# Ledger of designs, part 5: VHH binders against Protein BPS1, chloroplastic (BPS1)

Target 1, 306 residues: Protein BPS1, chloroplastic (BPS1), of Arabidopsis thaliana (Mouse-ear cress) (q9lmm6)
Amino acid sequence: ASSISKLVPKEKSDILTVSWMKQAMESLCETHNGIKTLITDLELPVSDWEDKWVDVYLDISVKLLDLCNAFSSELTRLNQGHLLLQFALHNLEANSPQNLSKAQSSLDSWKQHIVSKNPRIENCRAILSSLVQTLNLPKVKNSAKGKVLMRALYGVKVKTLYISGVFAAAFSGSSQNLMYLTVSNELPWAQSFMEVQNTMNAEIKNIFLSDGLTVLKELEAVASGVKKLYPAIQQGSIDPISLQPLKDSVTELSNGIDLVSKEVDCFFKILLSGRDTLLENLRSMGASTLQATSPKKAAGKNYRGF

## First folded at step 18 (VHH)

Design w6 (from v4 with G99A)
Fold by ESMFold2, look of step 18:
Structure w6 (fold): chain B 306 residues (1-306), chain A 119 residues (1-119)
Amino acid sequence: as target 1 above (306 residues)
Amino acid sequence: EVQLVESGGGLVQPGGSLRLSCAASGFTFSSYWMHWVRQAPGKGLEWVATIKQDGSEKDYVASVKGRFTISRDNAKKSLYLQMNSLRAEDTAVYYCARAPDWSGWFDYRGQGTLVTVSS
């Protein structure tokens, strides 16, 4: 019924990797798409929803859109920092004293860049806290289909909250965003989730206690390669064969960031389309008019909160 | 208000040429290094070329060296990229970017112009 246990990678070294983050976000996309299938299979169109079911869906979706915007902002920031790495590698290959000086400057700027804080990520704690405040299994009366839907939405919310908390912790470099959720014991997956959370949180805390420059494994791999290369840069000559490990780690980082960014954008679009469909159905049913008109909607543009 | 407006993109066959332009306004153009940066479909940003404030220093990513030429006209507040011998892998959105120095960092970029290299 749930793929929560699949979130634990087979190897501890895969925790807090961009590869894991891509897979986690991909799993969220699949899970949220599955809600539409469930609604269809239950024959429970939005027109039959109680107001509190609508409120649960809308509250979850708008806050998740805000989290996606924060995550995309950080991924964009890291991608722009990648230009400094590209320029540095270019100059390291040229290997003259002037080029090595330029490379060192670019690498110094990159190190300063990756440790800087992103205000959008710093705000994620408030968003996550707001979602936790509404984390409850609603009591459903007079609808067996509604009970199934609310249990499914609860599971989706728990999974999404935990994954988002891990993303926020990784991007902020602070374990303050790490989630310690308590879930309803009624649900068959509850024990499995608690075991996943305990396993993942223990390893993530160990990573935060390490001496690394960053907690994201692919970033740290690049940082370590840069650190190892600095003495040769300062001596004025680089062995070309010694550059290949850094080149490989930079490529892996770049590819990983691209893939995570694509999945975050996909998740944003899934949330937005689901939200727009719900609001359109409510408007056509003669439900409350949203201030006579709704703001314009455009693909690829950020939607503003209300 | 800083503005950078790219133009000159389009569809071209492999081996062809295009000239990209970037019109700058809202800042002292001659005080800044300028970059061309590109983004291929589904990929992140790639540095392409850099030019110093007075045009005296130019540098290129290895994959375009010898094929692309960056230039600037400070009187016209314009940046250019002459692209010759185009290849399929040059397909991307090309951005001009303002920078304080040579390091590959930038603080502003335009909306970009699409270059498609296809048979």
Scores: ipSAE 0.412, ipTM 0.781, lowest interface PAE 2.9, mean pLDDT 82
Fold by ESMFold2, fold request of step 19:
Structure w6 (fold): chain B 306 residues (1-306), chain A 119 residues (1-119)
Amino acid sequence: as target 1 above (306 residues)
Amino acid sequence: EVQLVESGGGLVQPGGSLRLSCAASGFTFSSYWMHWVRQAPGKGLEWVATIKQDGSEKDYVASVKGRFTISRDNAKKSLYLQMNSLRAEDTAVYYCARAPDWSGWFDYRGQGTLVTVSS
């Protein structure tokens, strides 16, 4: 439950970087781990949850796992494209006409690879839209602890949806995945979130107006370095000093992808663990009772929308 | 159904040698370039070596040149990597990969075999 405002980078040019994506995913991991602590501190075990809280949690968690799988798929795709860059650099260093021709072919293949669409990323819009349809702050009556929990889960969902939308936009190269969430005005952080969202989305859209090959900064840095080298490749000779900026950008991209992949995997594990724990607790409760006790109107009512 | 199965990995001391094998099935092995690629713990994929369909052209990443030898036996549908003078930085999961050309790209890879170089 960290403030969303901490996700705004010091410089606007640092939005849509793999460094920012790593930090954003770390923040999500902290936030979701914090829910477990909150449940413990509230002394509100899942045995005390209303059935609608359980159903909402399970639906949200499976959709977030699907988003993690899509993000990991894209990161794996980019990592495999890194092999083309490694092979190209190998041949550029050899610097003969035959090797330069091979390097150009590998770089052309890399460019085609990074602009191709990943169907799993393209499907993220449907997953995100489904999550938005259930984005509401239900009214909780007759449970002060339940009210605190539902407000915290709502905030976690809003933060997760927004960050996931930015990830999907960055990976797809399309601002169509950007989220324009409207949140409940009952919460003290709502205005701050709306201001952060508006600021971030405006800058992200400005980045999409650029004429680069991609919107991820580290990936575009590699693409720009490749473009700068094409005239020398065509002329048949590469100065080794002129190759170093491309080498540096390729290393930075590779390291950044590795770090984001680690954080996405950690987030996936946190979501899976939380889901498994809930399901195990529900099975334990079923084993202790002969009938399910999950009335729809036992302790409160829900209002949809915001 | 394309299948690539790597074997021959294990624990070896620095300076030692190890020979990796890859059994191929489900495709015309002799029609494809083959690669060895590797993945160190927590890192991305690294291209290691490439061999042409008929074995006449081979290429290696600089860090293994002179120490590793890629080879293939088209009659046995097998790819090999002889690794000599192993170093700690060679520790990785090694994958056999099928490729349409000489680039570092592949369309299929196996499950990999772990090579650990440690005292």
Scores: ipSAE 0.357, ipTM 0.759, lowest interface PAE 3.5, mean pLDDT 81

## First folded at step 19 (VHH)

Design x3 (from w4 with K58T)
Fold by ESMFold2, look of step 21:
Structure x3 (fold): chain B 306 residues (1-306), chain A 119 residues (1-119)
Amino acid sequence: as target 1 above (306 residues)
Amino acid sequence: EVQLVESGGGLVQPGGSLRLSCAASGFTFSSYWMHWVRQAPGKGLEWVATINQDGSETDYVASVKGRFTISRDNAKKSLYLQMNSLRAEDTAVYYCARGPDWSGWFDYRGQGTLVTVSS
């Protein structure tokens, strides 16, 4: 809703940066925590939920957990690639012909690593498609509180689905994962969402049309710095001051990946905690009901079982 | 099944020393380059040291050179890291890792051993 408009950065060059991805994930964390507050404010405990509301929540949450696992897998893969950059910089600083040959080999391996496919990211399209196919505003009858909750959950699902689609597109390097979601004009936030989506999708498509190794700006900055150093590497000597831009871009990439990883982990924990709390409440209601209705159940637990 | 099991971590004061060990099993240990990589809390992986198959070639990240020594014993299928003159910035989980070449890249790592350098 109102936080979604902040996802459009002030400068177009900041779209598909790791810094933007951190901000987007922070926004998702805030949005999902807001549902907890809403449930409290509505005084609508899980015991009062209709079964179909529970089913909607559980279906969405499990699919979002799967997306988080895919994103964390890709961030871990990129983090491991950082070892190749560290080793390359180590050898570039040593600056002998043997060291420069090792550095070039490590940089070539890093470039191949960055463009390689992550099977978990490749599977995100199926998960996202499943979420789109179940995207609906459920009809709620004779429950004003239930109607408010279901409308809020719909908005959360739309925002989360769009941002996750952008992440999947960015990590896969394929604009085919970039979605265009259609939402009902009845909802007060619909115009704002459509404006964000139109702005972001237009810029992201332009980035995918650009020549480059990757669409993530910090990764491309490292790749560009590597390309600029290749003539000196081939000549067998590099000027130490010419190395500093690459060192700076590698540091920026590493710090950015760390920050996004922390926010994805935070989002995963928020989703998991909310899901576990719901399931625990359902289990407690079932156990309490069974204890209240049948004391004979205690006799069955006294039998030996081997 | 490939296994790498690190040990020897603990709490140590600045300026102190620790020796890390890694027991390898489930693969031909002597056929691989071995590495130590570390991860400080909330940070990414950092390459620390590398040793080739017979121990004749070693390399270290600049921040530990002269303080840390990597070694291996192929008969015991073991990798070691002697860490001297420890500093607070050495605090991390240390992983034993195997790889195909001199780079810090690995295809397997252990569960790690925690080293904490604090007063």
Scores: ipSAE 0.514, ipTM 0.830, lowest interface PAE 2.4, mean pLDDT 82
Fold by OpenDDE, look of step 19:
Structure x3 (fold): chain B 306 residues (1-306), chain A 119 residues (1-119)
Amino acid sequence: as target 1 above (306 residues)
Amino acid sequence: EVQLVESGGGLVQPGGSLRLSCAASGFTFSSYWMHWVRQAPGKGLEWVATINQDGSETDYVASVKGRFTISRDNAKKSLYLQMNSLRAEDTAVYYCARGPDWSGWFDYRGQGTLVTVSS
């Protein structure tokens, strides 16, 4: 319950900031590491797992890896856009008519780049939808440990889906990816989650109603800075002092993107490691079963022939 | 298929020199602007240098100006970066990138080559 409440920033204005995104992804990393620890602590060997538990884990983890790849691709795309900004700033600093023309070209290309769609991000909707369709709390019979595990996995799934939905919405610039999840009332944290979701989604929707180029705060700051400089560029003269705000915004965006990218990579590795561990355990079980079925070579009673 | 393969990276002492090479294939090399970009550990992607189709026009990020030289050989479909007076801050993975124009945009980049400047 405490981990979900942390998704709400102290200030509403911090929603869909790079800082918030970093924290949200970091929280996912912690949550998924926590589940690994839980599995270990439960002392529930994979051999005791129901097939359905294994299937759920493997299905979810693969889809989450796909989401991570999509997010990573978008962050890479944004980073490429950063080069256009750097080039623009370089030419703006030169402040010659020719350089200003080049700068304008770079900025125009940047705008076009930013508004372009990423197919991988667009595909996130389908992935998220598939995960939501299977969002149920499995009934576990005759295993107390199994019940704990399933509840934990359910919680992790809910949290991950919600955060991923927010990321998909933010990166796509479409509120259609924003999810309203229904959580089982049997869980003590259900009410808290619903409150957080309602609060966050309301604010996110308001952000989407804005007339900005993008919903990402730091990216919008860059866009705004660029917009402010266009008249001076067109006039053929730029005050060097007037470039500093844009420089600062560009730097902030770049640094933020890098931080989010690192957290996404971390999350990817956590998911991959979890899958590998499970698969290794499954393979080892199969090998043990084959060894157990190998007939004990009857110790040939050396009949000492009298 | 478009390919860009960087080489020439390695460990060098401060004040040392390296020459990076990029071998291009799968496209008309002479028709494109070419760029060097780099990524330092924990930092974002940074533009380093650019060169036009025939090499008549070059430009550099301020921090490398006077130390680095970008050049190309269209007959060999190769891009080069001569790096002199290397500094610790130049430590990064260096990428060769293909661009359509002067905008600084690129559509392809190589796998990169690591340059480490350390005493």
Scores: ipSAE 0.276, ipTM 0.724, lowest interface PAE 1.6, mean pLDDT 89

Design x4 (from w4 with A62D)
Fold by ESMFold2, look of step 20:
Structure x4 (fold): chain B 306 residues (1-306), chain A 119 residues (1-119)
Amino acid sequence: as target 1 above (306 residues)
Amino acid sequence: EVQLVESGGGLVQPGGSLRLSCAASGFTFSSYWMHWVRQAPGKGLEWVATINQDGSEKDYVDSVKGRFTISRDNAKKSLYLQMNSLRAEDTAVYYCARGPDWSGWFDYRGQGTLVTVSS
């Protein structure tokens, strides 16, 4: 629960920065690694309720992998747009009428690229809504360790859903993807989470109300610098020294996108590895318990085919 | 199906030279601007060089000017990058890419060829 409060930026950091997105993904990686290790170490005996829970877990994890693929797709799209900025800056430094015309064309193309829709991000709303519909704190009877595990998994799911919703909202440019989760009030961290969510969502909604081209602050800083240059480009006179603030903001954006992409890839790998480990444990557990031929287990856990 | 297949990458020492090739198929090669784009480990894409349809116009990122030469052979549907005076910072996967204009933007790229510059 204390890691949830760390999602609120420090006094010097703004909400919806790529720096925050990197931190959020790092936090998810750490959280899921901890749960992956716990699941592997426990090797709980299979039963009807644990089989059902395992099926739900596997469904949830594939949906999270789909979200990661959507996020990586958007980060790749933004990175390709960086080529247009690099080319524009190259020509602005040359500062001839032909070069300025090429630079303006590249900047126009970049602006059109940034506002275009990514179909994979458009699908995130449905994935997130499906995950929210299965968000509940299961009651565990007959096992103190099982109760602790289910509470931990619930907290992980809440954190992951909220962060993924913020990512989806940021990448889509639409507050429709912003989550307003209701969590079990029995948990000691529930009040703290609700305060974090309320604080973050209020600031994110204010950012969406602004007249900016995008809600990602490093990207908007570049867009603002580009907008300021258009009059000088049309006048045909650019002072190359005056380009440095824009060059700095483009570098900051590029570096930030690279770091977020690395962390999203890391999260994807952790989710995939956790699925593979769970499936391996279930095959080993099924063989050990001689339950591999059960119709229920065969239907719910047999993913082999050609 | 559009295909761009890069080749000629490898390990070279600083100061060395390497020639990259790109074989194109499945489209009218002579109708497109062609680009070389590279990606260093853990970094995003960087535009390297651009050449127009008939090879009369070429442009390069400042860091490679004077060291790299882009060329094309439309009869062989091939794109080339001659890389001289290689530096450690040139280490990257190099992609052959096609686009509609001078901007470095592309609608298709190959799988890339790795160039490693180290002692």
Scores: ipSAE 0.471, ipTM 0.811, lowest interface PAE 2.7, mean pLDDT 81
Fold by OpenDDE, look of step 19:
Structure x4 (fold): chain B 306 residues (1-306), chain A 119 residues (1-119)
Amino acid sequence: as target 1 above (306 residues)
Amino acid sequence: EVQLVESGGGLVQPGGSLRLSCAASGFTFSSYWMHWVRQAPGKGLEWVATINQDGSEKDYVDSVKGRFTISRDNAKKSLYLQMNSLRAEDTAVYYCARGPDWSGWFDYRGQGTLVTVSS
């Protein structure tokens, strides 16, 4: 419950910043590590798991890996755009008519690049929808430990879906990916989550209504900076001092993207490791069952015929 | 299939030199601008050098000017980066990238080669 409330930044203006995105992804990493720890602490060997528990874990984890790949691809795409900005700034600093022309070309290409769609991000909607359709709290009979595990997995799924939806919406520039999840009221944290979701979604919607090139704050800052320089570029003269705000914005964006990328990679590794561990355990169980069914060759009683 | 394969990376001491090579295949090499970009640990991608189709136009990031030289051999479908007077800050994975024009945009890059500058 306390973990969900931390998603709300102190300042509403911090929503959809790279800083917030980093924190949100970091929080997911912590949450998923936490569940691994819980599984260990429960001392519930995989051999004692119901098939449905295994299926839930494997289904969720594979789809989350797909989302991570989509997010990573978008971050890579943004980094590629960053090179255009660097090249533009380089030519702007030269401040010759030829260099200014090149700079303008780079900036135009950057704008086109930024507004282009990433098919992997567009596919996030389908993945998210699939996960939402299976968003239920499984009933567990006759296993207290199993009940705890299922509740934990449910909570993690809810949190992950919501944050992933926000990322998908932000990266796609479409509010259609924004999730409105309904959580079971049987859970003590349900009310708190709903409040957080309502608060954040309201603010996110307002951001989407703004007249910008993008909804990412740092990216929009770059776009704004570029827009301000266009008249000077066209006039054929740029004051070097006037470039500093854009330089700063570009640097901030680049650093932020890198941080978010690292957290996404971390999350990917956590998911992959969890899956591998589970699959290894399942394989080992199968091997043990086969060994147990191998008839102990009856040690032939050597009847020493006296 | 478009392929770019970088080579020549390694460990070098400060002040040392390396020559990176990029072998291109699967496209008309002479029709494209080519770029070197790099990524240092914990940092984003950085543009390093650009060369036009025939090598008549070259450009460099300021931090490598006078130290690095970009060149190409269209007959061999190869791109090169001569790096002299290497510094610790040049430590990065270096990528060869294909671009359509002088905008600095590229549509394809290789897997990269690691350059480590350390005493």
Scores: ipSAE 0.300, ipTM 0.742, lowest interface PAE 1.5, mean pLDDT 89

